# Designs tried in a protein design chat: VH-VL binders against q9umr5. Part 124

Target 1, 268 residues: q9umr5
Amino acid sequence: SYKPVIVVHGLFDSSYSFRHLLEYINETHPGTVVTVLDLFDGRESLRPLWEQVQGFREAVVPIMAKAPQGVHLICYSQGGLVCRALLSVMDDHNVDSFISLSSPQMGQYGDTDYLKWLFPTSMRSNLYRICYSPWGQEFSICNYWHDPHHDDLYLNASSFLALINGERDHPNATVWRKNFLRVGHLVLIGGPDDGVITPWQSSFFGFYDANETVLEMEEQLVYLRDSFGLKTLLARGAIVRCPMAGISHTAWHSNRTLYETCIEPWLS

## First folded at step 5 (VH-VL)

Design u13 (framework fv_mavrilimumab)
Fold by ESMFold2-Fast, scan of step 5:
Formats: sequence, structure tokens, C-alpha cells
Structure u13 (fold): chain C 268 residues (1-268), chain A 122 residues (1-122), chain B 111 residues (1-111)
Amino acid sequence: as target 1 above (268 residues)
Amino acid sequence: QVQLVQSGAEVKKPGASVKVSCKVSGYTLTSLSIHWVRQAPGKGLEWMGGFDPRDGETVYAQRFQGRVTMTEDTSTDTAYMELSSLRSEDTAVYYCATEYDYGFLPDAFDIWGQGTMVTVSS
Amino acid sequence: QSVLTQPPSVSGAPGQRVTISCTGSSSNIGAGRYVHWYQQLPGTAPKLLIYANSNRPSGVPDRFSGSKSGTSASLAITGLQAEDEADYYCQSYDSSLSGWVFGGGTKLTVL
């Protein structure tokens, strides 16, 4: 039989968004137990990411315990960052494939409708003043705001992303790295037509330098220093990159071609 | 496909109460945020209230507070809107509607019921 | 008056362009809240036409477009067709009322 699949949604999202994904899985892998977690739905997705990690952790523990052969994670958008942290804080996870659907793994630096709704008069160039305040860090989207023109502020103020990426030191970093490295496969999915994740290469651990030129994963200090295990995973053959053009941010979980190309092969 | 199916037309006397139902089909009620909007004959749309997941509770428009109650029965996937102390100006079509795509934060009412005509006549 | 102000009517001939305005205040559109537009054909429930200022749901022709600036929004309809005769409503969220508000509606007549 197939390993169970756990789905973690994104910002302002809920389990309803994944109905097509569930149909695809049922067609290609009939009998798969798929659990879409209904936690931090809608506006609750704005809660601090560490709070969300604790809630999702509680929900995944019994699922993983009942599947000694392992589980797969499919984590969409902001949910991919939740799953990154879950894999680091859980010293007993049994995740085989971690499938990251267009998640801002190195952070976000772009004007999106989400940010315009929350901070309507702000430009991306001045959001660092809000996001890197203690008040701003109470919002999930600010937990992964990564202004390439204010890297010092990002490193000092980010309560979540800088820590899980090993960009700032943390007492638990060694344990988090050991736990993350237990993952079987890291499947990274994203594309240039996403329209929300900026830069879109953030889904592949690429990001802007100070001139807003994208540097790919292998040029990032977190990769070069192997801060949480990316270099080790790549050397092990455990990182899969699956870019696809023509897919908007809200369509990653409902595109059949994407599912067949990037997701289906990793659902053993 | 998600559908909202409302109860049939009602005729009430002034001072009575009316309870309109909205049955969710094709999905579970617990995963949707149901709103209620009314429209008097020949007039515009007026939001009455709904469950707001941002606040984690049911919010009523100020002018209806104290005489409207919105409830849900998860066992039957049915939402209800009860309006009390009916007056002739409450004669309207009452709609239930839902925000179903939270992935892009549209706050828009994407799926609507067919409407329930409530006539208040003396 | 409605919290969001729309002209009560607008008219045009087939093939022409019309615009419908929606004027709010600092507590709604001016606060950066999204503007949504609904089309209501006679005897039917409203249908979502434009969401989040300028986005079209699947099946809505690109003849319909939305825009927002300051405290106001506009719905533009190009290449008018007889089937476009309907009432059009804008909608936003108002922070001072802690709730959703609709415009008064605009009746479009295709001459």
C-alpha cells in the first residue's frame, strides 16, 4: 500500500483548496490515506509561524506514529516553511518525501495582494520598518519577510526564517540540522509565473542579493556552510528540483500536468 | 462542486420571526464561512452578518444586532439566519453566500444560494 | 446613503465602453481594502464578476476589468453587448463598521 500523505496549506488557505490534489492522488494511488490539516485556516494563518509549528506538530504526531513505514508531506506556499520547521523540531519524524509547492524557502521580497491588504500604503522597500519590529513579527508573513537591502535587520529581527535557515545562530541548530537530514527526499516545486512568491527562485532556495540579482541555492551562504543540511542532502541525491512555467500561485495544487510531473513520482 | 440550497418562500405578519436555512452540498459546512445578504424588492444588496474566520466568531451588521441570530448545524451541513420582530421593511430576498477561496484572500462572496423571499404583510 | 457610492444608472450602445464608479472613504477602500464587483441579472442571485480589485473568475470575459485608486474603484466594460444589461454592485470591507458594505448598485442599460 502507499504511505500516508499529510497536506499543510498556505496563507489565507484551507483544506478546500486541495480537492483537486486529492482527486489526482486517488486516481494514481488508490487507497492512499490523505490528511489535509484544518489548522490555522483563513486569517489564523497570520499567527506567528512558531505558534503554527506547535499546532501542526500536535496534529502530525499521531499520524506519523500510525505509519511506521513513513509518511509524505505536501506543503503549499507558507505551509512549506511550517513543514521546514516541523522537520527540524521533531526528533522522531518519519517523513520520506517532503514536497514543497511554491514555498518562499529563502523568504519573500515582493508586493503581493496579501501584503497590500495587510499593509495597504506600504511599498516593499519600506515594509522592513514594520516587519522587523516586535509587533510585525507577530504576523506570519513578516516571519519570512527578507529585505535584501536590509540584511542586517533581517538577521537580527527575524524570529523564524533566519533561525530555521541557520542564518543566525540558535542553541538548537545542531539538533535541528540532524532532524531535518532524516528526510528522504526534498522535492522543490515552483515557477516564474507564480505571481506571488518573489523572487520565484525562493522556492528553490535562490534569493536576491543587494542589487536584486538572484543568486541560486549553491551560491547561498546557508548552502555553502551547510547550515541545516542542504549541501549534505544534495550530495546524497535527495534534492529534486521541478520548475514549471505557466502556473499561477493558486493553481499549484490543481494542475494535473504539474501533479503528474512533480508530485506523483514521489508518492510511494 | 459546492452549492448552497436555501429554504422556500415565507409569508409572515409584523412582529413574527422567520428562520431561513442554507444547506451546503458538495462540501462540509465546517470548512466554509457563511454570510447573509438581503435585497428588498427593487433595492440594493445589504450585508447582514456572517461567520468571520479572522475573528473566529459570528459578526452581525450594526443595524441588525439584537434581532438577528446566525447559527449552524454541522450534523446536517445547514446554516440558519433567524430575524425577529419583523417589520414591513424586512420584506426582501435573503441570500446565503460563502467565501470559498482563501488562498488569495479575495474576501469575495464566490458562491451564492438561490435566495429566499420573505414577505412581511399585515 | 450607502457607505460606497455608485451612480444609480449608466447607459451605452452596443460596442461602446462604459465605466461604473465606486467611491468609498478612508475606512474602507482608502484603507486598502479589496473591492469586489457583482453582476445581477433580473430574477437571479448576484454573480461574482471581479474580485480583489482587478481579478476575473474563470468564465468572465476580459471585456470586464476593474481598477482601484485612492478611495475609489471603477468597473470598465468594453464592447458592450445586450446581455450585459444588469445591476452592478461594488463591495468592500469597512473597518469602522467591522463588516462588509455594498455600493447602492448601478443599473446598466444597453440601448
Scores: ipSAE 0.006, ipTM 0.423, lowest interface PAE 13.3, mean pLDDT 87

Design u14 (framework fv_mavrilimumab)
Fold by ESMFold2-Fast, scan of step 5:
Structure u14 (fold): chain C 268 residues (1-268), chain A 122 residues (1-122), chain B 111 residues (1-111)
Amino acid sequence: as target 1 above (268 residues)
Amino acid sequence: QVQLVQSGAEVKKPGASVKVSCKVSGYTLTSLSIHWVRQAPGKGLEWMGGFDPRDGETVYAQRFQGRVTMTEDTSTDTAYMELSSLRSEDTAVYYCATEWSYGFLPDAFDIWGQGTMVTVSS
Amino acid sequence: QSVLTQPPSVSGAPGQRVTISCTGSSSNIGAGRYVHWYQQLPGTAPKLLIYANSNRPSGVPDRFSGSKSGTSASLAITGLQAEDEADYYCQSYDSSLSGWVFGGGTKLTVL
């Protein structure tokens, strides 16, 4: 039988968005138990990411306990960051494949429809004033706002991403790294035509330097310092990169070719 | 949880002013963005103004600029909307509303007061 | 005149599908601004039905769905029920007016 699959949705999203994904899984891996978590749906997805991590943790514990052979995670957009933290804070997770669908793993620095909704007149260059305040850090999108021109503020104010990436010290960092390294496979998916995740290479742990030049994962201090295990996972052969052009942000979970190429092979 | 409770119906003469209150319960006023929306009898919804977190200040719709004043009393968790120089066309139900999700979403109003009928008649 | 245009009325029988359009311009919906939908039952305050184009608040059944394309948005109601009889309003933000705008409203009659 196939391992159960747990799906975590993204910003302003819900389980309904994954109906096509569930059809694909049923066709290729019939009998797979798929649980799409209906937590922090819609505007509740704006709640602080640590609050979301706690809620999702409580939901996945009984699912993992019932699957001694292991489980797979498919985590979309912002949900990929929730899953990143989940794997670090759980001392006993049994995740085989962590499939990250176009998630801003190194953060976000770009004007998107979501930011226009929250801050219609704000430019990406000025959003740091709001996001790096204590008030701003009560919103999920600000928890992964990563302004490359104010990296000092990001490192000091980010209550979530800077900590989970090991970019700022935390007492639990060693334990979080040990826990994350138990994952079987880290499958990274994203592409240049996403249109929301900026830079799109953030889905592959690449990001802007202070001149807005994208540096890939292997050039990041996070990787070089092996802060939470990326270098170790890559050396182990556990990181899979699956970029695909021609896919917009809301289509990653509903594109058959994407599913067959990047997701299906990892759903043992 | 969060509730907005408005003051009772008012009858005013043309040229007078009306001040409608909106009491916040279940949360603190200072953490909410209160907006005001009116609806004339049998007509649609019209936004009058509210706190805009992007600018950090209260913004008024162009049509009401100069006639409307929106204030808050944090000691009583009560927001106020005062409309001056009343005319018969100002007869409407006036609603207060807020973006509840941490008081931060400027476009969608997910918590509404019950409405206050203001009748302007000679 | 409303900045966002809605049909003044739509009607359907129980179990049917109805759609309500909301047409804007380049300064609001066409500028990428979100569209929200409100349901107003007779004699009550409006209630948020759909936010940010297509999302449902807790407690709103999945019979209600929203979509957006270009300068327009649409609210779809499937499996129409008698209690859906109400006025429906779309809302967006308008950059040229620097403020929030509502559609003129659509009265849904369940036959």
Scores: ipSAE 0.000, ipTM 0.405, lowest interface PAE 13.7, mean pLDDT 87

Design u15 (framework fv_mavrilimumab)
Fold by ESMFold2-Fast, scan of step 5:
Structure u15 (fold): chain C 268 residues (1-268), chain A 122 residues (1-122), chain B 111 residues (1-111)
Amino acid sequence: as target 1 above (268 residues)
Amino acid sequence: QVQLVQSGAEVKKPGASVKVSCKVSGYTLTSLSIHWVRQAPGKGLEWMGGFDPRDGETVYAQRFQGRVTMTEDTSTDTAYMELSSLRSEDTAVYYCATEESYGFLPDAFDIWGQGTMVTVSS
Amino acid sequence: QSVLTQPPSVSGAPGQRVTISCTGSSSNIGAGRYVHWYQQLPGTAPKLLIYANSNRPSGVPDRFSGSKSGTSASLAITGLQAEDEADYYCQSYDSSLSGWVFGGGTKLTVL
């Protein structure tokens, strides 16, 4: 009787990371069909986000078709951006709850081991040189790199995030907004102790201004202009914000208290 | 794998109408934006109309407005383009094409039908 | 009528580089709209060659590259081969016409 759950992993991740999440769901909602998608695992998670959106789209279509009552998405880290785009490009999605689990929804501006693996000598202040090139945009992490000191380059060169956020115009923007607005609930989860997502408020559509002061969602132009439907969703009561301290980036999918507080209530 | 399969060649007299079909194979029509593009012999490509993603509606190029009608039958996964009041200048290959069929190609026409030759001759 | 202007023909020898220009206006390319490029081999339907200014679909060799500046775009072909002989079309969206527009096409001859 419970709606199926589809799980989309993050950067350098795989289905194995979600074993605890599956245990929690089975305990509280026994009989739920949970599909953790094994696409773009490990190093393949570095492939361009639009390529990942295509692959995940092909995988979710038959799952959604088998569930006329609807499905839930749980999308972790980078996977939350993949799910954002899926909800916009699919004319027929039947997603009830979209649970965004510590995903950089307004982008990333921080030094992490992920970046050092790809670019060992680069710092966050210099990465714009690589990411805002055509070559750099062939890497997923550069698709959501959002340098607040080079916003003009971000707006011009971002092939993914600036477009799905409506920060740069696109012919498909009206259709993408219409499709995204079909979602039942947008559940945003994140916290100050994540240690990877920078700023952590990016998980709640907040982000740095040019002085690295965080402005929250309601102060963002994308919200004020309602570019892809955030203001409309908030007015409908469809946005849930669930911040939690004490959780590191790799622990969001394995913390029982987080699951019970932020995820369990949205799995009908 | 998405394919667009068009109806066969047509020969029409001036003043007649022609209806070209475009059948979607390998996926459902409801998930695709279908456009129509024509090419007169030895000439370039000319957009006639299609789904406007900005408005979510079917739109026609100004030049063809009043003579062209684009329809879809979702039960048979087939799109149609009907052009009326045919003139010799309408002799062309007519293509259907889709955008965003892969979800990662922004507004590009990524999959094309094989084309339908329409000859308008007395 | 073509809203985007391309040279009617370009030519080059095998192994050389050619560039095909596409000039628009403030209502299309100048408004920040993407430019796409299509290759049409004789007797075939057009094939998407470059999308969103500079991106290649799978199966397109890296000899083909695109760029955009101001109201214009360019398609560059390096290491010319005989099989590159084709017509090339640029395409963009025009806000004043509320529709897609194509360039007039460029015939590439490999000498």
Scores: ipSAE 0.000, ipTM 0.382, lowest interface PAE 18.1, mean pLDDT 87

Design u16 (framework fv_mavrilimumab)
Fold by ESMFold2-Fast, scan of step 5:
Structure u16 (fold): chain C 268 residues (1-268), chain A 122 residues (1-122), chain B 111 residues (1-111)
Amino acid sequence: as target 1 above (268 residues)
Amino acid sequence: QVQLVQSGAEVKKPGASVKVSCKVSGYTLTSLSIHWVRQAPGKGLEWMGGFDPRDGETVYAQRFQGRVTMTEDTSTDTAYMELSSLRSEDTAVYYCATEYSFGFLPDAFDIWGQGTMVTVSS
Amino acid sequence: QSVLTQPPSVSGAPGQRVTISCTGSSSNIGAGRYVHWYQQLPGTAPKLLIYANSNRPSGVPDRFSGSKSGTSASLAITGLQAEDEADYYCQSYDSSLSGWVFGGGTKLTVL
């Protein structure tokens, strides 16, 4: 018998996108109960991330309560940030494997068709003025916009990512860290050909410095200070890195080789 | 703190031209989209045009097209608005304004200059 | 005429509520364009009061609120105070003009 799997989708997405993932799981782990959460679908995925966290939390609580042996999370793109916050705010989560599927864990700084749709005249260099306003923070994508040239504004204005990464102080930070550390495995998946997540190393907690040079996780203050437990998890052997080239952003949940290499081993 | 500091009041004869300056203080002009708005005595606000130094594009309101020229000097962080063929109806306070906190969309003007009174009289 | 229509004046007593309307068309507010509101005290430059329909900049009291419906927007001021006496302007972007447009302004008198 396998632990149940909960799937959280990404920006402009819905449960329908995971049809292939469900087929793969059924083939390799028959009998697994998979719940793909149909919340904040399509345009509703633009709602503030803390609002989405609350909604997903309410949906996840009864599933976890019915699975005393634990559950697995598969969280795609923006959904990976939702799951990061879920693991921190839930005092009683029983997540074994948290599988982060090409999620911008240190934030996003890049021109993408998603941003051009929402802000067609804005350049990535100027988007900080929109995103770091109170109005901008009402959009999910601005909650994880991380302009490396305006780090002071990011730290002060980010209502979500800076807090969940422990980059700005919060009264609940110690509790969030203890809760997050209960996770069995943090499985990080991403790759250079994603085309949307910029820098792609954000999926592995790497990010740009002020000169747009990517610094990997172990060079980040978040890691060095152990702000929410990354250093502790790595020392425990609980972080799995699974990079794969040749996969575009919308293909992570429908690539069989990716599934067999990076996801399947963690669904026991 | 970002501030826009404008040049002093001017009195001009009909048919003359006037050039108003707007100095950016506390930030870089190239990072701002400067707009010009005027207000005749006892009247409402009227958008004249705007310039984004980063894109190099200037858009003028239709009623001022052909009479207004908006330029910038990035070396001195100063924007300029020149209005030619002045008429008595051009008597107004001229403001420069920019969006600092909100980017290009929406273009709310959260930083304003103090205004420059231009009087056009016989 | 102004592209956006506001009443020329409104009045209220201290502690009361007033609402200032801003009526546009299909090329601006009706096209989904944002509405911003500015407060202008006598002898001063305009100050941003509400941006993107309903949001307040830091330092603006919560007595000021904005809303938008169809081709119109409204600024509501509750708990009126004497210092609220000012001119109020709405602003939006007009796609047919390819530029910003202001309402004619509303003079608020606190009786």
Scores: ipSAE 0.000, ipTM 0.397, lowest interface PAE 14.1, mean pLDDT 87

Design u17 (framework fv_mavrilimumab)
Fold by ESMFold2-Fast, scan of step 5:
Structure u17 (fold): chain C 268 residues (1-268), chain A 122 residues (1-122), chain B 111 residues (1-111)
Amino acid sequence: as target 1 above (268 residues)
Amino acid sequence: QVQLVQSGAEVKKPGASVKVSCKVSGYTLTSLSIHWVRQAPGKGLEWMGGFDPRDGETVYAQRFQGRVTMTEDTSTDTAYMELSSLRSEDTAVYYCATEYSWGFLPDAFDIWGQGTMVTVSS
Amino acid sequence: QSVLTQPPSVSGAPGQRVTISCTGSSSNIGAGRYVHWYQQLPGTAPKLLIYANSNRPSGVPDRFSGSKSGTSASLAITGLQAEDEADYYCQSYDSSLSGWVFGGGTKLTVL
């Protein structure tokens, strides 16, 4: 009687990371069919996001087809961007709740240990030279790198995020907006102690201006222009914002209080 | 549930080679970055080699360069570590371990095999 | 010789707080590289205890915490219990060696 749940993991992640989430769902909604997609796991999560979207699309189509009453998506970190694109490219999705766990919906701009790992001599201030090259756009993390000091380069070079956010024109934009608007609920989760997603408000469609001052969703051009439907969804009462302090990036899927407060209410 | 299952204990003579296997269960090998770490009896952990995402290549610790070869057979989801020209000081438990299975933060070895004891004795 | 320096042993009584240091250099911890901690119970494989400086995997009690400052890191154990008796290893990446390095290990004895 509960709608099936599809889980999409994040960067350098796998289905193993969600074992606690599955326990919580089984406890509160026994009998729920939960499918954690084992595609683009580990190092394969670095592949271009459009490649990942195609692979995940092929996996979710039969699940959605078998559930005419609808499905829920729980999408973690980078996986939230995959799910954003899935909802736009699928003419026939039947997603009720799209639950986004600390995903950089407006992009990422921050000095993280991951950047020092991949590019040890690069600072966030000069990573735009790598990410906004054709070579850099072959890495998923560069597909959502959003340098607020080089907006022109971001708009011209981003092969993924600028397109799904409607920040650059695309022939399919009107259809993508129509498809995205079919979602029942957009549940946004994130918090100031995440430590990875920078700015953390990116999980709520907020982002830095050129002075690195965060502007919230309602001040963003993508919202004001209703580029892919955020303003329409908010007007329908379909956007849920659930910020929580005290949760680090890798704990969103394993914190019981977070689950009970932000996720459980949206699993019908 | 991801598990790394290693081959059984080996006893070798000095000068021989040993090849330890690490079978991935519950996931595909290509989704994981496999590292090899050894530990001599009563001693600490020593990294031997593994995948480096910056280079996209398998890298070996300099101490083992020329003696160690790490390979993967994706058709059987099995990783291998072969160490040649064995000496008594190579007596150790050899572990395979994965990194990059926790969220956005890579680099931690979060899943370990049970270990393979290799004894080099005449 | 270990590139990361740990005390060879530490001791504590039940209920006490103990800290284990891990000292590196500018080529590893000082370069901003993550520090991970592993617990090894006698006769078992190492278990990830703390990853990326201060984060706990599921199932690790909040009595265990990690911190990092400059070229050094520390593992703190509060409310020490008999089952905490084990060897503890820190780990980081070293850019000058182009590889992963472990500390020499610290044997924790609960008296």
Scores: ipSAE 0.005, ipTM 0.436, lowest interface PAE 12.7, mean pLDDT 87

Design u18 (framework fv_mavrilimumab)
Fold by ESMFold2-Fast, scan of step 5:
Structure u18 (fold): chain C 268 residues (1-268), chain A 122 residues (1-122), chain B 111 residues (1-111)
Amino acid sequence: as target 1 above (268 residues)
Amino acid sequence: QVQLVQSGAEVKKPGASVKVSCKVSGYTLTSLSIHWVRQAPGKGLEWMGGFDPWDGETVYAQRFQGRVTMTEDTSTDTAYMELSSLRSEDTAVYYCATEYSYGFLPDAFDIWGQGTMVTVSS
Amino acid sequence: QSVLTQPPSVSGAPGQRVTISCTGSSSNIGAGRYVHWYQQLPGTAPKLLIYANSNRPSGVPDRFSGSKSGTSASLAITGLQAEDEADYYCQSYDSSLSGWVFGGGTKLTVL
């Protein structure tokens, strides 16, 4: 029988968004137990990411305990960052495939509708003034806001992303790295037509330098220093990159071709 | 500062329709998610549905699907709830409600309209 | 039946502590969804009393507190006062219904 699948949604999202994904899994892997976690749905997804990590952690523990052969995670958009932190803070996770659907793994720096809703008059160039304050860090989107023109502020103020990426020191960093390295496969999915994740290469651990030129994962200090295990995973053959053009941000969980190409092979 | 101001009481005959309005004051409608909740006399609160201006999606409670329509007029900052095929059991106070979007984290209704009494009688 | 179950009434004397329960299922509170509480004074619109399980909006006194465990939530009121006489409603989201649900309401009487 197939390993259970746990689904973690994104910003302003809920379990309803995954109806097509569940249909695809049922068709290709009938009998798979799929749990879509209904935590921090809708505007509750704005709560601090560490709070979300704690809540999702409590929800996944009993699921993992009942599946001694392991589980798979499918984590969409902001949910991919929650799952990154889960894998680091859990000493005993048994995750086989961590499937990251268009998640801003190195952060976000883009003018999107999400910013217009929260900060209607703010441009991406000015959002650092809000996000890198104590008040701003109480919002999930600011926890992974990564302004490449104010990297010093990002490193000092980010209460979440800079810590889980090992870009700023933390007492638990060594344990977090050891825990993260227990994952069987890190499946990274994203593409140039996403329209929300900026730069889209953030889904593959690439990001802007100070001139807004994208540097890929292998040129990042976090990779070169192996801060949380990316270099070790890549050397082990555990990182899968599955870019696909023509897919908008809200379609990653509802495109059959994407599912068959990038997700289905990892749901043993 | 932010207020939801609803239209006045209505008396309707069975089979008619009613359209209740909810005007946003002190803020812009496009920045708020408006929900509709009703309460029959002496009974509890019942969620009917809501509009998320963020993605333009309107979600209706299953019991009201097919009878209720929720719309918004951004030019007048007014939300509407129209309920058709009225029955005596639809006699209730109808509330619009929203979360205070900017700076309010949970999905809870912290701003409520004053309510609109709709009486359906033969 | 209401998807969230509350006792229809609760009573206490001034200065006493009362607790109002809200029992859900695996599709709502048990799925980890937040619980919010509303106070409705006679003839008025509901007022948000507790949000996201245990948080108080500005202006709500600290004698009101909320908690959540498993498939249930509780609203605790200490130091009961006459002005606390009201109906209290819990609220959560239900994934099987794809919508928000309210408890049946609890009438608090201060004796």
Scores: ipSAE 0.006, ipTM 0.406, lowest interface PAE 13.1, mean pLDDT 87

Design u19 (framework fv_mavrilimumab)
Fold by ESMFold2-Fast, scan of step 5:
Order: sequence, then structure tokens, then C-alpha cells
Structure u19 (fold): chain C 268 residues (1-268), chain A 122 residues (1-122), chain B 111 residues (1-111)
Amino acid sequence: as target 1 above (268 residues)
Amino acid sequence: QVQLVQSGAEVKKPGASVKVSCKVSGYTLTSLSIHWVRQAPGKGLEWMGGFDPDDGETVYAQRFQGRVTMTEDTSTDTAYMELSSLRSEDTAVYYCATEYSYGFLPDAFDIWGQGTMVTVSS
Amino acid sequence: QSVLTQPPSVSGAPGQRVTISCTGSSSNIGAGRYVHWYQQLPGTAPKLLIYANSNRPSGVPDRFSGSKSGTSASLAITGLQAEDEADYYCQSYDSSLSGWVFGGGTKLTVL
């Protein structure tokens, strides 16, 4: 029998977005119990990420407890950051495959329709003024805003991403790292035609330096310091990178070729 | 709705052992880290043992090492704390407590049992 | 002696502000460990009042606030009310003891 799959959606999203993903899983792994979490849907996806982590934790604990052989996580867009925090704060998770589906793992620095809806007159160069305020940190999208031209403000003001990435020291960092390292596989998926995640390499722990040149995961301080276990996971052979061109942000969970290539092999 | 329901009050003689139970209701024991805290009459809170965030295992406060044993029965969702070689100074209310609501910021005890009074007297 | 030091008592009149201190060391609060605060009304189990230095659980009024600096933390209560009369305990983790530690408790009297 197949391990249960838990799905966590993204910004302004809901469980309905995953109907095609569920069809694919049912076709290739019939009998798999798939739970798409109906928490923080639509507008509620703007709630602070730590609040979302708390709510999703309450929902996943009983599912994991009923599955002694383990579970898989598929976490889309912003949901991938929720899942990263879940794996760090849960001292008893039994996650085998954590599949991160076009998630801004090192943060976001780009103008998108989502930001224009929320902040109609702001450009990416000015958003740090709002996001790195106490009020701004009450919005999920600001919790992973990472302005490479104001990295000092990001490090001091980010209440979520800088802490989860170990970019700022935290008293619980050792326990969070130990918990995260229990994951069986970290499957990273993303691509250049996403159009929303900026830079798209953020899905693979790459990000802009101060000159907006992308540095890949192995050049990041978070990796070099092994702050939450990326270097250890890579050495263990537990990190899978699956980039794919030609896929827009809203299509990652509904592309059959993507599913067969990047997701299906990691659902046991 | 998660609740921790403890066993009833006990009166013991010096040198005896006491075993206090803590029944998890509305949740599963395997998903919770149970801590034990006691309070002597008119005194402060004293942590006896529970989940250690540094090593991820159950640990006992040094003062109780060798006298306390904390166990769990997952089939009945019940945690136990047994304290041996009782002295009059062990007279206290014993609480079980756990984190439930604050998983994103672990180690705060937000769910507490009602407490079990253990009186040690001749 | 408790590992975390609190004043044994504080007092104030209704409507006033009081602050309760919690002093630790380099092995606990000074090591960056979180500080939690508990309120204990007479005859009841402790109730979580502040978690992770400054966060309030649902149902806790905003007149209760927490802060942390260096090896110390403090709980501030503004607009004192008669029902605030209780014992208050701080709590943290101590790396040298490999365990949880509580402050000695502070009895708040509302005069």
C-alpha cells in the first residue's frame, strides 16, 4: 500500500486547484489516501505564516499518527514555506518525501499581480518599506519578501523566512535542524517560465546577491553553514532537483508530464 | 477539544511510591509531549521532567533522577508519573501539561491537567 | 533557590501599570531561549499568559505584554483590574541543566 499524501496550497488558493494532481495520483498509485488541507483558503492565505503553520500542524498531526509507515507532503508555492516550518517545529513528524512545488524557498523579490492587488502603487524596489514594518509582517507575502538591496532589514525584520532559513540565529535552531533532518527526501521543483516566483531559482534555494546576480544553493551562507541541514541532506543523497521549462506558476499542479517526471517517482 | 484528566488525590506514608495518571482526551498521546510539574502548598512551580528540546528525548530534572519514572500507555492514551521513596517534602499538587496549540513556537505549556494532590504523612 | 529570579511580590492600584521582572543567566534567557509566562489564580492550574517572549494566546487581553533583553525578561500589566490578582511565573529552558526552569513566582496584589 502507498503512504498517505498531504497537500498544502499556496497564496489565494484552495483545495480545488489540486483536482488534476489528485487524478494523476489515483491513476499511478491507486488507493493512495490524499488529504488536501482546506485551511487558510483564498484571502485567509494572507494571514501570517506562523499562524498558518500552527493551523496546518493541528491538521497534519492526526494524519501522521495514523500512518506509522510515514507520509508524503506536496506543498505548492507559499505552501512550501509552511511545510518547511512544519518539518522544523514538529519533533515527531514521519515525512518521507517533501515535494516543494515552485516555492520561494529563499524568498521573493519581484512584481506580481498578487502584490499589485495588495499594494497597487508599490514597485518591488519600494516594498521593503511596508514589508519590513510590524504591520507588513502581519501579511504572509511579506514574511518571505527578500529584498537583496536591503538584506540588513530582511535579516532583522523577517519574523519567518530569515528564522526558518537560519539566516538569523534563533534559540530553537538546533532542535529545528534536528527535526528537519528526519525528512527522507527533499524534492525541489520549479522553472524559468513560472512568471511569479522571482528569481525562479528561489525554488532551488538560489537567490539574488546585492547586484541581482543569482547565486545557487551551494554558494548560499545558509547552505555553507548547514544552518538547517541542506548540506547534510545533499551529502546523504536526499535532495532531488527537478527543473522544468514551459510551466507557468498556476500550472505546476496540473501538468501531467511534470507529475510523471518530478512527483510520481517520490510517492511510495 | 483537548483535555488532560488526572487521577484522584492520594495519601501515602513516607517511603511509599505514588503513580499519578494523565489521560489524554480529544487527541492521541503519541502526538503530544507530556511534562510533569509539581507545586508544594503555598510554593512555586517545579518542573520534574518531560520532553527535552535539545535532544528530543524525555529527561528528568536532576533533583528527581533515580526517584521518578515517566511512562506512557499508547493503547489507553494515558501518561504516568511514578515517584518513589516518598518524603513529607513531596507533599504537593502534581500537574501534567503539554503543548498543543503553539506548534510553530514549541515548548509553551498551554494545556494543563487539573492537578493531583499527593499528601505524604504518617 | 529558583534558577530564574522574580520579585516575590508586586502591588498596584486599579488602572495602574506594574512590571514583573524575570532574571536569568547565560545558560537560559541569555542563550536566547524563549520566555513564557503563566498566570495562576487561587485554587486553579496555571494558565499560559504569554508565550515565546511576547505573544498572547487567544483570549488574553492586550494589556498584558512581554519583552526580553539580554539575560532578563519582563511582564507588563497595564490598566490593572481586581481579577489580575494572582501568582505569575516565568519559564525558560536551561542548557546547562538540560531542562525546563521556572521563576520563583510573583504574587500580584491589587490594592
Scores: ipSAE 0.000, ipTM 0.386, lowest interface PAE 17.2, mean pLDDT 87

